VHH binders against F-box/kelch-repeat protein SKIP4 (SKIP4). Designs and how they scored, part 14

Target 1, 358 residues: F-box/kelch-repeat protein SKIP4 (SKIP4), of Arabidopsis thaliana (Mouse-ear cress) (q9m2c9)
Amino acid sequence: MACIVEDPQRAGQSNETQIALISGVPDDISKSCLARVPREYHMAMKCVSRRWRDFVCSDEMCDYRNEFNLAESWIYALCRDISGGVFLHMLNPFSSRRSWKRINDYPYIPMREGMGFAVLGKRLFVLGGCGWLEDATDEIYCYDAAMNTWFDVVPPLSTKRCYFACETLDGKIIAIGGLGLNPNAKRTWDIYDPLTRTCKSCSDVNIVPEMEDSFVMDGRIYIRGGVGGSSTAVYSASSGIWERMDDDMASGWRGPAVVVAGDLYVLDQTFGAKLTMWCKDTRMWIHIGKLSQLVMKQPCRLVSIGNSIFVIGKDCSTVVIDVENVRKNKMNGVMVCSSIPKTWDDDIDVISCKSVAI

## First folded at step 3 (VHH)

Design a23 (framework vhh_8dlx_2)
Fold by ESMFold2-Fast, scan of step 3:
Structure a23 (fold): chain B 358 residues (1-358), chain A 117 residues (1-117)
Amino acid sequence: as target 1 above (358 residues)
Amino acid sequence: EVQLVESGGGVVQPGRSLRLSCAASGFTFSSYYMHWVRQAPGKGLEWIGNIYYSGSTFYNPSLKSLVTISRDDSTNTLYLQMNSLRAEDTAIYYCARGDSSWYFDLWGKGTLVTVSS
């Protein structure tokens, strides 16, 4: 008889269960089409099939959207409730009904002061901080805004830090100065590269030890810190060195800062709220307008999307200022704005806010 | 067992073309997206581009016109085609495996490309 035995199971060892993303269309064309769908529908797309879910959550989808300039910036607020729990709230500014939504997927993030909050690509990072009975930590927590989920394992910072500056520059997270058990922490900075999952530590005598505020403008990180916010420093990516900040520019930095279309805006919160802009041409601060303390709960945080500044109060109540309209009309003392109600959750304080583009 | 091995580096004259290869072993190559990354002397890592298991390619905008990434799943080989080489292209070139949405879990040891007259 026959000496050759056929194993039917061997025929099934190739990927015979792979289905097309869109029937009758090559996957590459289908992916290009799916990537063009507005971000608000991405959750619905994840419900169509496992392959659609996998693609929507993938780096490949984000790479397509970035290549075609389709990425949409949404606002994420890191919040603390009355019990000390730490959560994310999210705002879609492109929605017809702009409202804050609580993110349902969240790990236990310990209640810590002086945590860093940074954005890189589609991910949000919560770094460092210190506690009542806990010294500064090097722990990092990562949230993926495309997956709408937290990652279980993230390598730590090289140095334990709290009350430090935390910014993204050239595809890396830069954590600058702060306090920690290492007495040299205040004169060091960590460059965290999530692609390689490595952290490089550097040091420089020009680093401000304690941080109050920071912003990125024209390839530079500007930081303000020290007692009463009296110390400033600038890190230049192109030169890799620390520079001195313009004294006139520094003198007007009296509250949270945000960069809109390459221009610096600062909200002075000393007696009410006054929006000012740094004019590069004249090297002078220009008064833009006033916002009532009765409308916003201080301290406020600022996020820019397009030509708009989102002023987010400590209770998540939000005022939107169209900076382009104000600049074109050269308004003196009057701001035109819209408002977004506070979150439906009571007793929530906003810690930090960032935008994530997908 | 699980490894990436780059080859094809060496000394090349300016304006010439060069093709680098990366041989993968110990894993199902066709199931992973792959990257090319380079490091010039005394500089940081610079991402060149990637290729997904589907064949879709994405490039660093500053390098897009000068490089092409391709793969041959039948031979478990990743390729980087470089055209119009310049002195600033002198670097160690690494291939890397994409494991998840935001990090590389496997790297080669790199191959040195020196562009000089």
Scores: ipSAE 0.052, ipTM 0.587, lowest interface PAE 6.5, mean pLDDT 80

Design a24 (framework vhh_8dlx_2)
Fold by ESMFold2-Fast, scan of step 3:
Structure a24 (fold): chain B 358 residues (1-358), chain A 117 residues (1-117)
Amino acid sequence: as target 1 above (358 residues)
Amino acid sequence: EVQLVESGGGVVQPGRSLRLSCAASGFTFSSYGMHWVRQAPGKGLEWIGNIYYSGSTFYNPSLKSLVTISRDDSTNTLYLQMNSLRAEDTAIYYCARGRWELPFDYWGKGTLVTVSS
């Protein structure tokens, strides 16, 4: 970026007095201009001045970008290496050279099994989990994608849990069920509110222990759990109660799930990998296409951006599937695929993936 | 007004142990996570580890076997126990306050540890 010259601040002024974001331009217009800069340049903008850094990292920046419909969804993969170190890989899907890049921050997080991974606004949350010599934890870790920084002082869950369902609904993180030495975890859910920094615990006999997968669709949280993923349940936000899942819908849930523009897609990994879609109108599963096991490694994680499904393999090798044709014409079974290479670090395992819009 | 004051530094022989303290005032200490960070002469900042307000600790993997972080919320004091000190541990040691929204929002002035025979 071009050098921006700021007028010298006179001695005796407050920290924010007489410092313009852009010399000769009112701050409200300057903020509007800065908010329109593509996300890939936001790191460079943080180097211009403290006021630019503070604005770029602020909720006000997010509000402007949302107002102007400029928010970009980037993909974050929570990974571990052979030493058990936990870190994030990031992918900008709008870049001309789409490649995974490692975030080289020191995470304040131990490697645990059965951790939850959730997104609220510009922040990624890692919740719970257990170790071989450690029972389930209630610890929460937070990564701020605008600041590019891990936070260690996050209020814990009300209940220690691992292998639980973890979703975002109505501005809150909901952690459902799971395992641990505490028997209460198996039939409870925690509603975590980062704005109030509080966690509330609820219980219901229909919650099963050891969740395998979950997704949010139409204001409801769908969960699948139990041995072999045979048990399903639905949490309805509008009613606040647990409902039964449609049996035909549940029967097709045989792998990772993702919602694209209100429609449910599942990558059935039972025999190879095939993408299927739940057709709400007919209440039937539609076969979209097959993926070769030679181009990706299981288990896979799914993330949606726009009309595309990003199928992220264990090694971060990624297949991008355009499902716009399926949305426009449900009779078209052709998948349009492209690929993004794995990272040069062959010793990594992808734990979970989410997109963060900034 | 937030204040952090480190103490316990000095000259120590290789192979020995040293305990550093950080006295906190001007805020509700028990509600905040705390960090230890060091800076060796002519080098950048190196994160040592942290302790949550809950008491859970997390360490730089390269230092985990050599350090222990603890806190006493009744006296608003943070501790760093260091064992098997080597010449490369010579540094200024800082305590810092963490927040869920703001990393390292307040720092102490540091205490010098010199590991020399």
Scores: ipSAE 0.000, ipTM 0.228, lowest interface PAE 13.8, mean pLDDT 78

Design a25 (framework vhh_8dlx_2)
Fold by ESMFold2-Fast, scan of step 3:
Structure a25 (fold): chain B 358 residues (1-358), chain A 120 residues (1-120)
Amino acid sequence: as target 1 above (358 residues)
Amino acid sequence: EVQLVESGGGVVQPGRSLRLSCAASGFTFSNYGMHWVRQAPGKGLEWIGNIYYTGSTFYNPSLKSLVTISRDDSTNTLYLQMNSLRAEDTAIYYCARHSGYYGSGYFDYWGKGTLVTVSS
């Protein structure tokens, strides 16, 4: 069980050649120009030349795009089909043809319950999980969204886990609690650092045994779990200390959560579906708006991009809510920017959703 | 028209090595990534690995120590070198062109396959 990762990008690098990226243009200027091309054309750019493909797939490309504030967040959904196969679906929210597209299922991911789904940079991670005939696993699968390929080898978690909190914070993946054959798993957390290729395991008596939901806000990981979702806890990354969650804040956490511009939004699914926001000033939950139960198939997943919340139903039906104006005016109501129809292929169940910026 | 033709299959004894070839035509081979995929009798497809047009390779972890993928752009040929063959390696081996499609990551053209039978 070693934390050893083979880096496919290192294997993919070729020695610098004398062939210019763009004829008559210095490479540093060419790279700046290529980095400004919209993400939807990056696959086509990989077909232009070996040097263009190497640059497009490189960390240098991502660094330029981040520096120029050009990174585009696309949504990735981990889905299950009729056969029980696990695969990724992708949505480009900037495309005029807003539709979910299936990503190749090779190599296949085993069907498991309680898997973690995390994003770090341009990479998606699927971690842990269990089955009816399989105890919790420590396996990790990694997909690189810029290369559109899976990594050869990914080190496993230090502890086998399912139904755990899985969040990214400070460039690391943090897997908290959950169930496993190791009786200590429920009171431990693993910090996986893909940059150093190391795993660190920690423990604390205040960790909730079974996780239902989690979110990151202001450098802290909020978790909810236990019987009926009644137990909450807050992990502070800067101090390494576990704290108690505000009881008034916790009382309104009755569905999936997302943070937009430092504000917490929760889709309350206990009786229909209504979007609420936690007001830090008044310590009260504010009703933002309602979504039709006839359109939104529960359980829903939330992803934020800019000032928009993407509400993704179990069948990939998606509603986009712009909260910029609502937040400024603190009014009851919701501005729906657009509705994205569900896919026409297979009966699909969404397991988890994340955004990846490239 | 795009054509992919696998060759080099046949009956081979356990423990031996075998090299498969795939001849490509109808497109600019040097601009495309290529894949090797196999299917054992009565089983599903198993991805073996791929090679990008730079020569960078990625392999199925379960097969990485047993196979090597290479290419010769001057002859439009893709190769799969297999070592320490076992009875479990009996399968039809396919070469496939990487789709190049946005968000797809799938294969757009396949060969007809070449049968490898490992038996004593």
Scores: ipSAE 0.000, ipTM 0.134, lowest interface PAE 18.7, mean pLDDT 76

Design a26 (framework vhh_8dlx_2)
Fold by ESMFold2-Fast, scan of step 3:
Structure a26 (fold): chain B 358 residues (1-358), chain A 120 residues (1-120)
Amino acid sequence: as target 1 above (358 residues)
Amino acid sequence: EVQLVESGGGVVQPGRSLRLSCAASGFTFSNYGMHWVRQAPGKGLEWIGNIYYSGSTFYNPSLKSLVTISRDDSTNTLYLQMNSLRAEDTAIYYCARHEGLWGSGSFDYWGKGTLVTVSS
């Protein structure tokens, strides 16, 4: 905790006395200047005044940063400790000391398996899931990365789901298939708009029942599920049609997937950890390299930022791979640009990882 | 005793503007975030937007260009300004208090609502 942050009650009791964001400077110029401040200082900026706090937390701040191409992608890991507590760890990949930091401001989130984790704008969403003593749920929790706070006042999904595919496409969260008490739920999907607080449900016979993994590429949602992860399907948003996945492409999808610069990468975790890339031109999987099983705890999660793949182990230990450098040098083997040690928290499990740009 | 009382509803012609008010009492208004929610006849609840204690506003994106939420902490009053009203905006409009500290709230108190009818 680097600075004294006014609590919400005390801040709310303060009279607004400042008209200008920066004395002697027009607000449009002030906002342009504030938007150029690196993301790591945004928490300190919220300590300056109520007006700075409001601007830093606003959509306007995000709009300025996007316009100026200043948005920074940080990694958020949804974790569970041995007591079953659910919390977020955060990684700033641009800091001089790259280390995972625990986020302390969170409400109680129940211990659930098969939860969806999605990002829309500056917000993280945790959806659905089930427990040993709890059937599938429709509950949604939201974290705002600009405000650094959780909101639990979120309308539910139309259908209770766990072990479902969860992706963001065209400004909406799409929850596909999964398990639930309603047997018809396995062939349905929800189109959830968290900003309008609306949910629309659809159904299609091509939806596979149990989801293991999914990714978005070229305006399509790819899903994999079923016993042994052998069932695949593709949804095209532009046509609204479900289609069969290319069999050669599907055969190489043997672990977590990530899209980098329009190319599909898969960490094949069948026997160790092998990074592979789908070559669209030749319709073949290309071997990029292998990670040591001694360094990475499986199951791993993948997040892409720019030309880098962040391989996040079960304990939050992280390996950063620059795939552009690998392509340029045509090297056999994984080019590890850096490693980031596991968190100081004992015996934690990473549930899911996403990047949020601010 | 927490009370929320909406006012300003009535019959209004399409294309016109209308401002709704919500008078709050029984709590320190300036310490709470507030929401506007509506329900059209035969339809579900639709969230319009909210305003935090700080004055920061968040809107339903479908309505962001058509509505403005503001507050006057000196009079304990919440406002909803609506522009370019359509027949589809015919609904009962409710104000609601956001309970809890940042990141963990729910709607704990609702007003009785005010009816807005948009017709020619």
Scores: ipSAE 0.000, ipTM 0.142, lowest interface PAE 17.2, mean pLDDT 77

Design a27 (framework vhh_8dlx_2)
Fold by ESMFold2-Fast, scan of step 3:
Structure a27 (fold): chain B 358 residues (1-358), chain A 120 residues (1-120)
Amino acid sequence: as target 1 above (358 residues)
Amino acid sequence: EVQLVESGGGVVQPGRSLRLSCAASGFTFSSYGMHWVRQAPGKGLEWIGNIYYSGSTFYNPSLKSLVTISRDDSTNTLYLQMNSLRAEDTAIYYCARHEGYWGSGYFDLWGKGTLVTVSS
């Protein structure tokens, strides 16, 4: 959020500063300096002054960091605890002190099953879901990672949904299918545009009611759901149509999926846990490696950053897999792993995970 | 007709309080964040503060102790409460609708403004 102090003076110049961001330094230079500070220090910077807080929380800083390739990818895990509360854990994967940190400052979000979790820019969205005695909801909650604050309520979805696919594409949140007493959920999808605050509903026979997994690759949304997770479909944004997924590709989608540098990886959890990759060149699934069941509590969630896959267990214990060598050398890659311990918080369950660049 | 109409301005004595109103029409008021902005004679625009559609507020630090922003979504009305008015608070006060993300968004709709004059 930017503070408008004074009008631009001729040629678009701003006399914005009554109190300089940095004493003796022009604001444009000060902002470039502040934008280069690693994100781990941004919370401390917000304590320096209100002007620093305003700049650190602004999209101006976010846009600057993106333009100059300074943005850092952090992992956010949507969790629930023993008290029935919903909260976020955050992780800086590149810190020397790699550990999950709990975000406790949030409005009460009802404990729900089948919620959607989406990232758009610096904002995280929690959508829909249902309770044991509560039908599906259309409520949306928004968390701003730069401000470290929750918006209490944002405009709702057009259709109440739970257990639906939730992806971002072309600057919009797309909620596909799902369950609930509302019959419109089962074979419809909502396009939610947070910039215009509009929600458009569409329908298609290829959309299965209950979603188990989804991913975005090459401008297409892939969905999997239905009984036994055997129904798949693909949406092409360029053509605006839903079509059948490649049967060979679909046959290997046996667990959570993640896209790393344009390639699809799947954690197959049917007979232990093993990582596989879809090789576009050969149209075959390649075995990457196996994860010990003693280390990982299922169901696992996958997040990619750069050439790494973060396998996040139900208890937030995390295994980091570097897949760069496998991607470049398909026949002789070695899977490099490291670990990040689970949190010391009360028994928690990870619901969903996303990376955010900020 | 999508519009914002400010009211409540006038001549007030130093040290007094004043509440400004902004009536919104032609759009779903409860879905938008709103801002208060002022312009003193011969000066540029000064941002006073905003209120998110959730009801959360954020203020210009130089004005935080002197102003309060609130909204009534049932009547489509935005309010600015000003306390301990000084001569330097003399300005035209505008309400504005926020469009887009905070910080990278813009004011897509403005009222015509209401004049507040603080004089003895």
Scores: ipSAE 0.000, ipTM 0.123, lowest interface PAE 20.0, mean pLDDT 77

Design a28 (framework vhh_8dlx_2)
Fold by ESMFold2-Fast, scan of step 3:
Structure a28 (fold): chain B 358 residues (1-358), chain A 120 residues (1-120)
Amino acid sequence: as target 1 above (358 residues)
Amino acid sequence: EVQLVESGGGVVQPGRSLRLSCAASGFTFSSYGMHWVRQAPGKGLEWIGNIYRSGSTFYNPSLKSLVTISRDDSTNTLYLQMNSLRAEDTAIYYCARHEGYYGRGSFDYWGKGTLVTVSS
């Protein structure tokens, strides 16, 4: 009988084998596909394989999503409970069932007053603070929203401080003024660079020592502080110079502030609660609408996402205000409201709220 | 290289106090947060608490009134003070170095542990 002639032995051998992220697809294309998946499915993606988990948690995925405008801002509320525990609640504003969810990872952070809160990339930073029996600290803590875990950030701030202004600008965290044991510390600010893990200290005699509130607008950090919240200061990042705030603008800053698409909004808590907007063209405060005190638990925190302002009460009950119509017609807009109920955990206090984009 | 050595364990009667020590070597002790973790027979790991490099402490709420964590950076030593010991405190006690990249449940180096037996 005739024998079948076999194919020649395959020539060559690979000394290195790589496991593909997606079978039959190059890794660069696979990564672009994975990075385009909506954030709500990222937890499920981490369960597929170790390589998928590593990519989903990576800076590479976060950078890709930011570059291609795919990043979704979710709201994180740092809360304390009656047991003294510190934890995060998270809200996905794009979900059809908008509800606060508790994150089941407790931070390695002590409970402190006057802590600074800053967001850079996928990470939330908690800086400084003090206690009744504890002087001001220089400690920094970090929560990674992609890993869903807390970790320490070392080195610390250059100066121990509490009740200070804390903002992110130009890829850095800026901690300005505040109280500390060193009386000269109140005239300093720290610039923390998370990429190099370095902290630079600067000083100026014009810094208000005790800060109550701050916001970033047009490349400037606006600060309110001092006795009764009557002192204001403006730091210009481009020039490195301290400027004076417009007196008319400062006179309307009577509650928590938020910037939406370059415009300043303040929840004026004088004699009730009303949302006001600073009109740059007319140099006057415009009344947007009034919120009921029956549904709001003060103090409130403000977070903006797109054209919406999230007013988060002390108990995490939330009012969502859509200001798109107001922005298009500053003098004749309509304020559209909706609500998100508080968490079923009734004995919580909101310490701070930030949005983290992934 | 990095070494953590627990000591001070042994047999102790209920209601008494005990202090455990952890001697650290091979790294700059003062630059790291440290943890105490225990494992009772037939059970999983239970986190007791930590001490930050600043000296600030955070405890498992279930254990807060029963334990105190302290450190002495001049001697590279971590301490766990336990009061009012109960039979349920019988466990192997580990000290662990805080992993700089991760918070809760992430430790890069562990000691071999010291056994504490609470019995009459």
Scores: ipSAE 0.000, ipTM 0.157, lowest interface PAE 16.5, mean pLDDT 76

Design a29 (framework vhh_8dlx_2)
Fold by ESMFold2-Fast, scan of step 3:
Structure a29 (fold): chain B 358 residues (1-358), chain A 120 residues (1-120)
Amino acid sequence: as target 1 above (358 residues)
Amino acid sequence: EVQLVESGGGVVQPGRSLRLSCAASGFTFSSYAMHWVRQAPGKGLEWIGNIYYSGSTFYNPSLKSLVTISRDDSTNTLYLQMNSLRAEDTAIYYCAKHSGGLYYDAFDIWGKGTLVTVSS
C-alpha cells in the first residue's frame, strides 16, 4: 500500500512512498487517464495501490467515464445450480470472445424462490424470497461490481416478502407487494434508499399480492400479477399514486418485458416465442419477429443494452436481437440476431438478469 | 517470485482453537487481498474468507462465526484464527494471493499448505 506514516510500533522505520496517483502527473490529469482504461482492466488497476482502488471504486470514476461516454454495461445473471447453490454469472458483451464467466460463489447466498433482483448504480441487490423450509425473508445481499465484492452487512427490508415486484426508480429500490407472514405485506411496498440505508414502508389496499412481472417506463412501475397474470397496475413515482394500465397495452403483455430506448418490448410466448413492441403513437402491438422455442429454453429473461435485447434462456444460452432497424427502417418481422453459448456449468437455472454500467 | 509459507497446523482436540500463519514474500503484500482456502481429504477446495489490503474481511457464511482473518503488513504475515474446531475441519489449509488480473475475485495458491487434524 502507498503510505506515508511513521509507525511507533515499528521503531526506527519510516514508510514513505509516492502519494500521487501517477508519478510526475497531476491527480486531475491522472484521474482522466485512469477513467479511459477499459473496464476489463479495472480489477488489475485496483491492485496497484489504495488510491487507485479508491478512485476506481468511486463515484468520481463513474462521473468521468460517463462524461467521456466510456461506461460499459455488463450483464449479471443470478443463477441456481442443481444442488440449490446461488451464484452470479457475468457477460461482457463488448468482448471479442463473448462468453459467460462465473463469479466466485462466496459469500454463499441461500437458495430461495421469489427473490427480488435490482441494480442501483454499480451495485446489485438480492432481496427477500422464501425457501422450502423458510418463510419469506427481509434479508438483502449486495454485490458491488466495481469492488468485485459482497457487502458484509446490508439493512433489511421493512417487511418480509417473496414473489414481489422489485424495481429501481429515482435512485431507490422499490419492492411492491408479494407474500409474507405479515398479512399487511400483500398491500404494502418498501422504498429502500441507499444513501441513508433506510427502508420506508407504504400501503394501498388495491395492490395485487402475488406479482409475476414488472418493468419501469416513463417514471412509472408497471406490474402484472394475480391468477394467470390477469391483473395489472401502474405506480407513478412522481405522484405516489396508483393508476390503471391501458387495457390494450396490458392485453399484449404475455411474457417477459424489457424497455429499450423508451419503448416496451415483450417476448410473447403464445404459439412459440414472438418479440413484440408497444407502439405508443398508434396504441397497437407491432410484431418484430419470431424465435424458435426449440433453441431457447423457457423461462427466458430479458436485458437491454443500447438498441439490443439479450434473451437469456434458462440454461444461460443467449440470443442478441438488434432492434435499431425496427425504429429506423420500419422492418416489421425482421430481426438481426447473434448468439452467445450457454454457461459451462451443467444443469443451472437463470433466476434473474440485470445490466450494470461502469 | 511469489512465495507463501503456511504454518501453525497440527493435531488439536475437538472444541479447541488454533491460529494459522502465512508468511508472504516476492510481492508487495500490503497492496493485495489475501484468502484462506482449505481442502479436506478427497474433497475439493473450500473458500474460508478473504481480507482486503484495507483490512476489510469477508467470510464464507457457513464458517463466519468460527473464524477470524487478520493481517500484519509490517511483517508480511496473514493469520487465520479458528474456534470451536470439529472433526470435519480436518484439512490442509492454504493461504492464497488475490490474482488481480481478472474481472471477478480470484486467487492463486503458491504454498504447500499446513495440515490441521482435529481428533481425540
Scores: ipSAE 0.000, ipTM 0.124, lowest interface PAE 19.3, mean pLDDT 76

Design a30 (framework vhh_8dlx_2)
Fold by ESMFold2-Fast, scan of step 3:
Structure a30 (fold): chain B 358 residues (1-358), chain A 120 residues (1-120)
Amino acid sequence: as target 1 above (358 residues)
Amino acid sequence: EVQLVESGGGVVQPGRSLRLSCAASGFTFSSYAMHWVRQAPGKGLEWIGNIYYSGSTFYNPSLKSLVTISRDDSTNTLYLQMNSLRAEDTAIYYCAKRGSGLYYEPFDYWGKGTLVTVSS
């Protein structure tokens, strides 16, 4: 066996030759300063030096931005085009010239039905799914928003799943239910821990087969599935107990859901597109307004940032709704605060959307 | 040849403080971020915090007021200072090295852990 002994002289030289990030400034202060630069300039910062590039791409940069509450929420849309593969579109909602930008650095990731899409820190995860001639998969793909690159396939889920609920809670990805060749998938859930790259599986009778939708609100995971979306369940993270969903609340959950400032909003796409809000105080759904089918190509996806709801159409056309203004002023109207045009990519389909704080 | 050896665990009364040490060898310690992770009986792994090669520290928000992580690159030693220990802090404490912060990487090297029992 070869025992490698580090050369003290070589180690000393390597340490001494390390160039400061900013001349005349200690690295810890330099990193604090670099972390304060708005994200739109991060690509330019990567061109300054190898050390700046490495820092900007690092978990350390992300930790600084989170510690100082500097992280900016950007929208990522998982899309497919006529090639059949998946890719990401990125949107900076704070730019004066808001436009979708395509990310195209991985040659091929197959499009699957019923895939999960989750965010942990600066990373986006695509999990599971099934194909036309394939059973469900346990494969996971990871995209790093700071590096702007896909990683190769990461260690898989414990169970092959498609059409499952996929949410982030307490720094872990939770995959609940779904379909697969393993019959137990329907009543199990995986907790994927990125620190260990391991999955812990759990089982609960309250898990319904074939999840259609889910959302996180007040430390709870709300899920809807089953025949006609009639089955609902709530997982309480603090107690570890499965609870029954309020029947009045469940009756209004007829489309994609998003939580803004602690309030639940649902886009009812049954006949056109109608935005509604759940009023916790009165236990009633409030009708906020309607979106024109001429402007929005269904099915739409929802993402929230601050007090705004971003309604993202199938073709990536986007309308922005200021929830505070809409709630106070409008009834049964077309409700648009601003719009963002679709991308130049013809025949694209938006599969899922998430907000990444970075 | 990478080795991480935790020490300093044992039985401690509630409200007391304890300092854990991790002796590292087989790699250039001063060039890597180091982490503390714990596992309570019957529970999953809980990340405590990390310290980068630059000395920057980041903590689990649930634990930030109760712990301090430090390093001594001259002795290749990582430290975890814990204050106001309570029964729920009873766990096996692990020292962990992660790969480069540029990539999504699991902890590639773990210590064997040191048991801390908080009981009266």
Scores: ipSAE 0.020, ipTM 0.543, lowest interface PAE 7.2, mean pLDDT 77

